# Miniprotein binders against q53ft3, part 3

Target 1, 195 residues: q53ft3
Amino acid sequence: MFGCLVAGRLVQTAAQQVAEDKFVFDLPDYESINHVVVFMLGTIPFPEGMGGSVYFSYPDSNGMPVWQLLGFVTNGKPSAIFKISGLKSGEGSQHPFGAMNIVRTPSVAQIGISVELLDSMAQQTPVGNAAVSSVDSFTQFTQKMLDNFYNFASSFAVSQAQMTPSPSEMFIPANVVLKWYENFQRRLAQNPLFW

## First folded at step 3 (miniprotein)

Design A18
Fold by ESMFold2-Fast, scan of step 3:
Structure A18 (fold): chain B 195 residues (1-195), chain A 83 residues (1-83)
Amino acid sequence: as target 1 above (195 residues)
Amino acid sequence: SVEELAELIRRWLEIVQKLYERAKELLEQGDVEEALEVLQKAYRYAKLALEWAQELGLTELIEEAQELIQQIEELMEKIRESQ
């Protein structure tokens, strides 16, 4: 249903479903991550009146997850870019020798997506520094690129959705992702205003 | 992330370079009008890349975009002079 992008890493398109309405992506070596992009694959839309609340978590010194609301994705806005660098500031402070160069085993952070009512989502306040501004032209470009991917993937996966109704088990072949990227680049070369 | 955004800008500039090369090919063929249309498109793309690189503080890409803009402007001016 969802994809997750981090700079310099392969895109993740197979979220772990941990409940009927909850999906998780693992982010290993999260100290090196500044931004995370979350997007819908376009194969299975949210039910009418529903959307996805996007959360970020990292394990504290007790191994307990510390969850923070980053923002939302919906059928009308199927992608979002989040800055998480400021949200993991507790890493060093949890140790008695915080701020020292202590060798640590990299912990795995997580992106969580909870399918919720749009009315409930509208009343929530994400962490103030997480979402990047949509006014920025580069952010708009990236969002348009992901919207194009969503539309392309949705069109492709119609037959698969008809054969396999379970949204958590939907697959997009690597060939389709590659074809989307090639089509996007080709169209971008023709007219950037299509974005 | 800055690295992913930088890669997108680099790919964008590669498209601009291809348009610039295409315009030069059209000029060799004597298709001046089509060459100008392609150059104007390349100019717009390059300007967008410059704006994005400036917003992100990516000095290397700012320089690359500025150099490409200058090349486009010089070719456009050369065409104008030949009218």
Scores: ipSAE 0.005, ipTM 0.113, lowest interface PAE 11.4, mean pLDDT 66

Design A19
Fold by ESMFold2-Fast, scan of step 3:
Structure A19 (fold): chain B 195 residues (1-195), chain A 83 residues (1-83)
Amino acid sequence: as target 1 above (195 residues)
Amino acid sequence: SVEELAERIRELLEMVQQWYELAKELLEQGDVERALKILQWAYRLAKMALEKAQELGLTELIEEAQELIQQIEELMEKIRESQ
């Protein structure tokens, strides 16, 4: 039902459903991530009166998840961009007072989507500065998104050319990315400030 | 297999074709900047597809990729001339 895009990475369109109303995307090496886009695929709409609350979580120094509300997606606003660089710790690496491991291990954050009543969502306030709403920021992010799509398509083509007879992973069809981009561009044309 | 790789190249060229059509639609709407960016990206992908088709000796895909590249180049040049 949902997709998740990070500049320079393969698009994710298969969220892990962890409850009837809850979906999660894993974000490995989250310390290098500045922006994420969460969007609906358009195949299955929310039930009338419902929408999705978008959360970001990262592991603290003890490995416990810390959840923060980023914003919302709805049938009327099915995509949103979030800046997460200001929300994460920046201490995801080895530190004298940090992890006891000699070798650095990658950290994994998550994007969570909780399907909730629209009335309930109206009572909530997302963390500050998570949403991107300026023209200059939008232009920079759009360039990164297009670069990400180019990298995805190029990586997909290279992976296909070098594929073993028995691939172990599922590849996302290029047409899914194209369909999302068409919807994104169409909504931008209708309302340049829809972020 | 070569046939499986050929299918992936065909899917990539189909994507390039769809991007080319989207660019033409954007041009009709007066959005020259987005159209050029999409065309430049489509051009790079089509070139990549051509290179892979040539490496695999897939004549029909080579010809299809070359035709798409020519169409993209002609449209980009037309845009430049119109300034």
Scores: ipSAE 0.007, ipTM 0.130, lowest interface PAE 10.9, mean pLDDT 65

Design A2
Fold by ESMFold2-Fast, scan of step 3:
Structure A2 (fold): chain B 195 residues (1-195), chain A 83 residues (1-83)
Amino acid sequence: as target 1 above (195 residues)
Amino acid sequence: SVEELAEKIRELLEFVQKAYELAKRLLEQGDVEKALRALQLAYKWAKIALERAQELGLTELIEEAQELIQQIEELMEKIRESQ
């Protein structure tokens, strides 16, 4: 149902389901992670009236998990970017994962997603400065996507114009759109924050 | 600011318009499969633009996005009927 992205790493699309309403992604070598992207895969929406609360957990000095609420994902806002670099040394907040026996290595952090009622989520306050607003994320992604498409298409159009010196109108062949999409997806997979 | 975000939504809608025009040209060339791919991309981004415009209460952009979505849906339906 969910995906997790970290810059410079392979995207994770297979969360460990630890309960009917709880999913976990492991983040090895978490000390090097500044941002995490959490998103819905789009194949299965949340049930009506429900959404996902996103938590970050790291091991304290005793190896015990310290959970913090980062934010939310919903059908209306199915992806979010979180800055976690400032959260690795704080105290844990109250969280729904406290009753779970989650065993992990000392160098591995986790992203937890708890499926909750939207009304319940509205009463919760995420840890400060963790979430990169969906608006900021959307506008940044959109601008990069537009720039990438324009540059790719323009480069191809120039090459075609060189082969056909006097076209009456500029045309972009269908395969250019497909190649742009393929290149964009490949780059996103290699570096999720290239956009 | 709201003005900066509105401008970015306008840019997204311009991208949607270009993708829609590309799809029409692909149909003229008989590339139905590629045209549908372009329309699916246009539809996705038009819906995102609509949601963002609605969140900000930008009436002009809401109307533009709705009009583009309708045009995309109508073209997709035309393709479906002709297959």
Scores: ipSAE 0.000, ipTM 0.099, lowest interface PAE 17.2, mean pLDDT 67

Design A20
Fold by ESMFold2-Fast, scan of step 3:
Structure A20 (fold): chain B 195 residues (1-195), chain A 83 residues (1-83)
Amino acid sequence: as target 1 above (195 residues)
Amino acid sequence: SVEELAEKIRKALEWVQKAYERAKKLLEQGDVELALRILQLAYKLAKEALEEAQELGLTELIEEAQELIQQIEELMEKIRESQ
């Protein structure tokens, strides 16, 4: 299936299925998130001719979801990184002189994945500021993010292997992380623009 | 551990069920080849889920997997006959 990664947070590998071809990851406290990585776990590829359209949603002032197309993942491009910081409305834009001192639960956003035909995906236009704009800076950022995530996940997996698992705990097998990392690195070396 | 593996199998079978329904819709749209590809993938996953459920003795999941496998086989056979 799919995974969703934010630097410094636990990886999510269990998407909620909300329709036959639609999957969602919740992003609590999304105001603090700048980048999101979406990837295929490598266990089950898309059927031939299909891929995934990746969306970002946040609640508007009325609590209704606003969906924006970020990009795509496919068998040929099974991971992508998206910059979502430029897509978020600033609270200060409505009240530039300060917010009231009230207790508020952090906003929850969502990453959505819609499984679609590649031909239909080709007709869609992602929002312009979602993709990382520079090859050099993207390569450096992606390498650092992958290295930090892989090291973190591997350390956690070793510790978890020494403990009795809890039914309420979620964790990702280290071999899945390693396979994803190796695949992404190989693709990046072959073509820095493959994402 | 067993309950976590059971949940993994349930998730796989849920995906198989939805893939089956997606394939039927693709057939209605005339996308026979793509529908067959999806059914073949669903078949493989359902077979793997059946084997794991059998190893763990999870009767309910064994029955669900067998039912889905039969439905997939029947639909794939209908597609073959129509070509």
Scores: ipSAE 0.000, ipTM 0.089, lowest interface PAE 17.9, mean pLDDT 67

Design A21
Fold by ESMFold2-Fast, scan of step 3:
Structure A21 (fold): chain B 195 residues (1-195), chain A 83 residues (1-83)
Amino acid sequence: as target 1 above (195 residues)
Amino acid sequence: SVEELAETIRRALEIVQHLYEIAKRYLEQGDVERALLALQFAYLAAKWALEKAQELGLTELIEEAQELIQQIEELMEKIRESQ
């Protein structure tokens, strides 16, 4: 039902379901992660009055998980970007993952999603360090990802053109990506709020 | 502004389609890493396009984005199974 994306890593679309209403993604080598995107998959919405509370968990010095509330995803806001850099020394939040308080591998963090009533979610306070403007953080994150992809794709197209019988096909995708990237950058610069 | 955003959404969905086809060709060549990279950006662009199309009530673009997301998810799962 959910996806988890980290810049430079393979997107995860197969959350581990640990309870009827609880889902988890593993984040190995989490110390290199600055931002995590959590989003809803498919066309099936949350039931009326329900949403997802998003938690981040890292192992403390004893390998015990420390759960912190990052924020929420809902039918009206099906994706959210969270800054997790700087949360490793934070205090744990009240959390519904009590049964999952077990010792874990020191370098592996988790994203947890708990399906909850919207009224219940309204009573919870996300960790302050995760609270960045979702609009601003999304544009910055997307710009970095597109820039990295553009540079990588351009490099690949040049390399592959020397080996393929149809080098123009490799150049076409790179040119299309370039045109879209430049148009996107211009649109964003003209109206940063259109995003 | 609305017309300009709609045009940007259409361009994003065009890029998604191209990236999806590129990913399939990489898979045929055994280049799983580049296929997944293409799919990651396709997925992000498609999700963004879906959200913006929903905000503007552009039903054709909503349906196109949802269909592309399903295709991307299916291909990603197929890759996961093969690993």
Scores: ipSAE 0.016, ipTM 0.182, lowest interface PAE 7.0, mean pLDDT 67

Design A22
Fold by ESMFold2-Fast, scan of step 3:
Structure A22 (fold): chain B 195 residues (1-195), chain A 83 residues (1-83)
Amino acid sequence: as target 1 above (195 residues)
Amino acid sequence: SVEELAELIRFALELVQWAYELAKRLLEQGDVEKALQILQLAYEAAKLALEDAQELGLTELIEEAQELIQQIEELMEKIRESQ
């Protein structure tokens, strides 16, 4: 049902189902993670009136999970970017994962998704500064993603260019990707919202 | 200015379009995991571009972003069904 992406890591599409309405992803070495993307797979919708509450959990000094509400995914907003590096320490929020409270290894965090009624979700308050959703946030996020995106795209374009092309085959030349990257970087540097 | 932000959004959407084409190629080669990775980067960039275009009232960019998002969602659904 859901996917989880961290920049520089392989996408996770196989959440562990821990209840009929609850799903978790493991995040090993979470101290190195600044942002997490949570998304719905494809266009299969939630049932009418339902959505997903997204939680982040890390182990405290005793290995006990501390759950914090990050935000929501819905049919109208099927993906969300969360900043987890700035979250408050030591205090958990009210959460639906209490019955699944298990001691964990110190360096492994979890993303939890609870399928809930939209009316229930409206009564909940996410932790501050977790969601990324402004023009300034777009500029900051895009700067980090663009380098990974460009490196991935250019490496593929070069690999494709080394093959003998079929007449009907489509190729993306490395120099075209480089020009788009250079133009975008120049424009970002001219933006007054560039930090 | 609004025009400078519009140019940045336009270039971001060009980058999204290239990512979409790369993902299709990766899928043809059987590299489903890399295809999904690049599609998710494209999807998030397109979503942010859409949000910014909506805030600025840039109708042409709103439409372009929505079309790219739909194409990405359709390809992601196709990948999901095949797995």
Scores: ipSAE 0.016, ipTM 0.302, lowest interface PAE 6.6, mean pLDDT 67

Design A3
Fold by ESMFold2-Fast, scan of step 3:
Structure A3 (fold): chain B 195 residues (1-195), chain A 83 residues (1-83)
Amino acid sequence: as target 1 above (195 residues)
Amino acid sequence: SVEELAEEIRRALEYVQRIYEWAKKLLEQGDVERALELLQIAYRAAKRALEEAQELGLTELIEEAQELIQQIEELMEKIRESQ
């Protein structure tokens, strides 16, 4: 139902279902990620009156998960771009006496999607800097992201989509990728702040 | 069964091989950054396949995984040297 895209990485379309209404994507090496795109594949809409609350989780300095609400996806707004660089542990500010020299268990962040009633979602407040709302930076980033994803997918998706490292991962049909790209591009044209 | 697990590991190595060829294609196009990202994904997947093959004592798959890991490491080293 959902997809998750990070610029320069393979798109994920096989979310792990952890409950009837909850789905998770893993984001390894998350400290190198500035933005994440979450989108619906367009084949299965949300039930009437429902939408998806999008959460981000990363391990804090003690290795404990910290979940934060980023925003929402709905049938009317099936794609969203989130800035997570300000929400990461360490917030990208490296100092010479920091953890850069420590070999740790690989840190993995997660994107969580919770299917909720629209009325319930209206009562929730996303974290301040998660949603990208600047016309200049958002429009430029979105265009580059769409171009990068389309070029990447179109070069390799047709005839040989077995690019995932796990044999349990699903094949990504080129037509599904194309439908997502066209839908997202159409929505962007209607409103450059669409996310 | 062991046969089913062996088939799963073979498929994993097939995917690693395809990711590796994809990374080589990106290098030919000058996209070094994306090529390195794919090689790191391939490396981790190949290491996991190696560990699984070792646990099951599947000698041929251990050999295939080790060879693939070496190819990935060699390409990553060449990229490092050229920068």
Scores: ipSAE 0.000, ipTM 0.090, lowest interface PAE 20.3, mean pLDDT 66

Design A4
Fold by ESMFold2-Fast, scan of step 3:
Structure A4 (fold): chain B 195 residues (1-195), chain A 83 residues (1-83)
Amino acid sequence: as target 1 above (195 residues)
Amino acid sequence: SVEELAELIRRWLEIVQKLYERAKELLEQGDVEEALKVLQRAYKLAKFALELAQELGLTELIEEAQELIQQIEELMEKIRESQ
């Protein structure tokens, strides 16, 4: 249902379902992660009145998970970019040997997606610095183009998967991207409210 | 992956460069209206590429996008002054 893209890593499209309404992606070596993109694959929509709350979890000094709400994805906004570099454990040292000369075990963070009622989601406040958002027109335009591109890429990947046994890799020719961009720009010119 | 997105951004910047050269050809042919449309398309694509490169921290692509935006802005200004 969902995909997760981390800067510098292969896209993940197979979330682990841990409950009827909860899905998790593992983020090994999370200290090197600055941004995470969460998106819907476009194959299965949310049930009416529902959406996905996106959480980030990292282990504290005792190894217990700490969950933080990053934001939301919905049928109407199926992708979101989150900055998580400011939300990681603040031990202050990334040396392999800790402050007390103990070797740190590898840490794994998680992205969690909880399928929740839209009314319930509206009552929650994400951590303010996680979502990549701005009030200026250009940043909003960029967010809209990203959403449109990921929807297009998802649809193209499904088509490629039907033709190829190894759908984990995506190939998009430059002329296809240009045609998509021209069509997107034309739609914006005809209806500025489109975005 | 970031490498796939970086490659996509590089291809977009190649398209921007080609659109910029096409606009110059149109200006030489006296087709100012079409040249401006092509430049506006190049400008928007370059700005989009810049924003994505900034989000991903891709310094070389940020610099390349900024350089192309400056060239486009200079040509648009030259056209404005010539009208």
Scores: ipSAE 0.000, ipTM 0.137, lowest interface PAE 11.1, mean pLDDT 66

Design A5
Fold by ESMFold2-Fast, scan of step 3:
Structure A5 (fold): chain B 195 residues (1-195), chain A 83 residues (1-83)
Amino acid sequence: as target 1 above (195 residues)
Amino acid sequence: SVEELAEEIRQALELVQELYEYAKRLLEQGDVEKALQILQLAYEAAKLALEDAQELGLTELIEEAQELIQQIEELMEKIRESQ
């Protein structure tokens, strides 16, 4: 269901299933890892209303796992890049792996994916500044629609000298359309849900 | 330190390159939608790496990031035209 990619290593597409709703990837030699990509393979979607919470775990100085929430993957946001270089020391976050007997190897970290309700995921806060980038199909679709609309509208641009007055016809300067497009792109980049 | 940040940028650009190659493999397999999603992820990561490299004045990494961004944009345009 999931894939995991680290720079300079073979992509992992066979997660270890440790519970009905929990999957794990091993990351040996984790001290050299700064970024991890987690993505859905696209063959099996999450059930409606469900998504995946992505966790990172490393052994602390006592050999105990420290689990930290990195972020989420969903059918709408099926891939993400996480920065873990800053997370190899510190406090663990709230996590669903606490009661599990996970074999601990001192030099091996893990990526854990817990399948959870979307409503439950919305209440969780990822630790640190882990999420570097994530893309969703809605954001891609919206960007394409904005590009299409702007190009379409711009194709009808007319100089003032060519305009004929009409009592019931409204005219919008091309510059206003451009400003709206730029403002919408900026706001979408900052928060895709602003509208 | 600057060298530690430079190393993080280098790894991010290496991931961008690998995502780009993965997207090309997805296209060969006919998974256009997934390929575009992966390319968009690569694009966003490359832009962030470019901004970080520019802030630190790391010329070689700036050039590498710009080259990757151009490759990604060209592939996305090629996909768009073929649909």
Scores: ipSAE 0.278, ipTM 0.693, lowest interface PAE 3.4, mean pLDDT 77

Design A6
Fold by ESMFold2-Fast, scan of step 3:
Formats: C-alpha cells, sequence, structure tokens
Structure A6 (fold): chain B 195 residues (1-195), chain A 83 residues (1-83)
C-alpha cells in the first residue's frame, strides 16, 4: 500500500505488516539520512474517513525503540516529506567517545505507518521540525531528490537486461520509479504543498 | 481501563466497516483485485477486533465482529465463485 524513499537509495515498496493496521520500513544506516519520503502506491486508496499516521523510531541506549509522530498521509495528500536529522539517536553527548569519531555498529531505524480514523489523527500533534516547513525548502528538496532518483532509475533501466534475480534482493521496475517521478513532479507543479 | 480498550475495539470495527464499503464500491467499478485486497484488510482487522473482544469478554463487540467476519467471508466467496 505504501512506499518509502530516501534520496540516493533504492525505493522500498514492500512494507512489513506488524499488525492488522501497522506497517514498517527498515532504515539501515539512518544516521546518514536527513529526509524520508512516505507515499501511497495507488494500488488501493484508504477508505473514506481513514488515513495513515507516520512515525519514526530509533533505538535508545537500552536498545528499545523510541517512536515519534512525524505526520500523516491521506487520499488527499498521498505523499509527505519528513526531516529526521534532528531526531537521530546519538546526536550530542550520549556517548563519551562521540567527539573522537570512534567507529560504531550501525543502528537500524524504522518508519512506521498506522492506519487510523481521520478523526483520531486530527487529535494528534506531530513532533516539531519533522515536516518540511516552507514552500521554498520543499521545492528545493523535492527537486534534488526527484532528480537523484530519476538518475538512479535511468541507470537501473539501462542495466535491466543483464539483471539476474536474487532471492536476497528486491528490485523495483524502472517503469514504477519513472511513473512515481512523473506523477510527483506533476502534482508538485500543480500545488507545491500537495503533501 | 476496560472502557478505553472497548473504545479501541469499536474504532477497529469502524475501520472494518469502511474497508468493507470500499470493497463493495471497488467491485461496482470492476476493480476485483483491489476489492479483494480491501476485503483482506477488513478481514484481518475484524479478526483482531474479535480476539480483543473475546479477551475482555465484551459480548456485544464479539457479536458485532463475528457478523462483520461473516459478511466479509460471504463476499470473498461470491467473488471467488464468479471468477
Amino acid sequence: as target 1 above (195 residues)
Amino acid sequence: SVEELAERIRELLEMVQQWYELAKELLEQGDVEEALRALQFAYQLAKRALEKAQELGLTELIEEAQELIQQIEELMEKIRESQ
């Protein structure tokens, strides 16, 4: 139902269903991620009166997930861009050797989507600074992200004929990525705040 | 509290109803594959609502969940037979 995109990385379209109404994407090496895009694939809409609450989680010092509400996706706003750089684990003085640039074992963060009633979603407040705050910032970020993703998709399409299927790997057809890029650009041109 | 848990179950059942109505609308539009997907979501939510209602002994919610599951199963079977 959902897709998750980080600039310069392969798009994820196969969320893990962890509950009847909850879906998760894994974000390895999340400390290098500044922005995440969450979007609906268009294969099925939400029923009227329902939408998705988007959460970000990272492991705390005890290895327990800390969930933060980033925002929402709905049929009317089926994609959203979130800034997560201010929400990353390990920023600041959490580890004594952080200032010495000591190599760390990579942590895996998650994007979670909870399918909820719109009335319930309206009562919730996302964390500050998670959503892109201005039209100029949104336009600049989305243009760079879409250009990067389109370049990746074009590279993938050129090498597609040589592809060998692997059970440990999942690849997105170039047509799906191109369709997403085209539709996203079209919607952005019509309304820069459609997200 | 039990009342707060009951309210969450009622919300799940409302979501079941909305997925079921979407599935019927998709069928009217000829979108059979999408309708089946919507019914699968409805089914999963209804089964969870039933399980939670049974754990709490909430008879009215158990009955409502069972009725919705039956409606979903009947519609899925009709779709299967028509293919």
Scores: ipSAE 0.113, ipTM 0.617, lowest interface PAE 6.5, mean pLDDT 72

Design A7
Fold by ESMFold2-Fast, scan of step 3:
Structure A7 (fold): chain B 195 residues (1-195), chain A 83 residues (1-83)
Amino acid sequence: as target 1 above (195 residues)
Amino acid sequence: SVEELAEKIRKALEWVQKAYERAKKLLEQGDVEEALKVLQYAYKFAKYALEEAQELGLTELIEEAQELIQQIEELMEKIRESQ
């Protein structure tokens, strides 16, 4: 399972599964979104040799959905930050969601996650500047803040697993993630150095 | 622009300074683990600020970043010695 985080909004942890290997998050009012974080909840790993290709879709000026490859998440790198602001209206391209006849909603963008073979993913090229660059200082702060979120959630899961005799896997309840996000936003407004 | 980048570096160093002060307060309260976490983040940001200031040749910001890095390293060493 996957989560999707947008700064200033409630975290989403309930992706819509549209096929055995395809998951979608809706992003309403996407014009106000600059960055999106996609992450694994740590409860269900990818099968060996598999990973997730992360796509972004929005309606172009003609109302046609445009799917763009942003990047990847894997068991070895289970979270990724993507800049979606400033992405130009692209031309249509071949993508794994094509055969699904995705229903279009003009004001809503989508994040799509396609579970694919790592070998297949290695042959694909993400759009130029979608992945977060460490050179931009603003991006650096944003990335570290979001890394803190992921680390916090992971630490909580480890603590819960450690409290359970004979733990065999990590679990992070959706409610805990939501509570943390709401608390983080409130505290950040009060004191930007609280973390 | 160079001036815009310089402003971002100055803000980063301001955050590092405040993080350093917060870590000292956490140590006084006996929260060593949290203090170390804050110092580690402060160190990373200070290193980043130093690298960016060096690339832009901003002497004042280079000196400020180096001073903060030294203060962070000294505090981390004191914590290590007291364990």
Scores: ipSAE 0.000, ipTM 0.096, lowest interface PAE 19.5, mean pLDDT 67

Design A8
Fold by ESMFold2-Fast, scan of step 3:
Structure A8 (fold): chain B 195 residues (1-195), chain A 83 residues (1-83)
Amino acid sequence: as target 1 above (195 residues)
Amino acid sequence: SVEELAETIRRALEIVQHLYEIAKRYLEQGDVEQALRLLQVAYRIAKTALERAQELGLTELIEEAQELIQQIEELMEKIRESQ
């Protein structure tokens, strides 16, 4: 029912159902993740009066899972972006080479979705540092989505050129992708709320 | 300008159409994972384009976006049923 998107990674659309009304996505190498987008796949709505509470889980210093409420998704607002970089129990800054000599147990974070009554959700307070300003959240989401699309489309075009010997209606010309990306970035810069 | 915004929306919807066709070709090849990835991207772009076209009152683009969204949702539903 749900999807989970992290910039530079494959979109996850197959949540693991761990209870009747609970679903999880695994986030391997979560210490490199700054933002997570959670969204509904669109065709199957929540039952009347219900929505999804979105939680983030990471291992604490003892390896025990710690769950934090990030926010909500509903039929009326079927997608949300969350900043999780401030919620990690990291002992220092994230650096490309910083962890190369660190010996530790492999850890996997999770995004959890709990289907709950809307009235119950209204009484809950998400972790404050997970809330991103609307402008910043929207801008970051749009930027990540555009980067994901551009990189994917470019990689796909190369693959298709190698596999398809004749012109195809499915081919995306590189200049169309580039022009769209540049125009969209320009619009975003002028009006961050455009998308 | 409204004209430049309309052109941006047209380009986005054209890309959505391409993504939809590419997804169908991947599905024909049995690559369901890649097809779903493309459909998710197409859906998000189309939905955002629809919302923006509605804000600007661009009737023809609203209709085009709605048709594409419906096609994407129908294909995703068929994939769901087959899995």
Scores: ipSAE 0.009, ipTM 0.165, lowest interface PAE 8.8, mean pLDDT 66

Design A9
Fold by ESMFold2-Fast, scan of step 3:
Structure A9 (fold): chain B 195 residues (1-195), chain A 83 residues (1-83)
Amino acid sequence: as target 1 above (195 residues)
Amino acid sequence: SVEELAERIRRFLELVQEMYEKAKELLEQGDVEEALEVLQKAYRYAKLALEWAQELGLTELIEEAQELIQQIEELMEKIRESQ
């Protein structure tokens, strides 16, 4: 239902479902990751009144998971970019991922998505530094990446017999995500100014 | 490779061309609203192909995309003038 993208790595489109309303992506070697993009594939929308709370978890010095709220994705805002390189383990107790089997690996982090009521999400406070851009040039680059994703995906968001211009009912084929990733990486190789 | 990306752009422009021809067929049949919807979609696709070709420096594909964009714009203008 969801996808997770880290620059220079294979896009993940198959989250591990750990509960009816909870999904997890593993992020190995997370210490080398600065930013993570979380997005909806568009195949299955959230039920009306629902959205996804996005959490980040990493092992503390004792190997125990520390969960922090990064932000949200909804049908109206189906993608978000998060800065994770500056997060600390001290205040990670406001989370719904209480009872999960987590393999303890020192360099592996997780992205968690909890499907929640929109009203509940509106009352939650994300970690202050997680959803903010650190540099203007990076903000511009990140916006270009999001635009490229939506433009590329939208160009494939039609079936032979089912032309639908309605955004609320648009479906993006899951394999188009891989094609977008390849295209975006090749564009970056042709424009080294953004590295 | 750049060659593989160029081939994908060519295939995409072929799709735009097919949409343009379909729009002309719809116009001949009197389906003006459907023709305009198809042309608007073809326009967005052609603009995307142009952006890709420009980023890769593929001169022939840039020219082809610009020609298709112009043809689509001219047909849309002709439709609007006829109403």
Scores: ipSAE 0.000, ipTM 0.099, lowest interface PAE 19.1, mean pLDDT 68

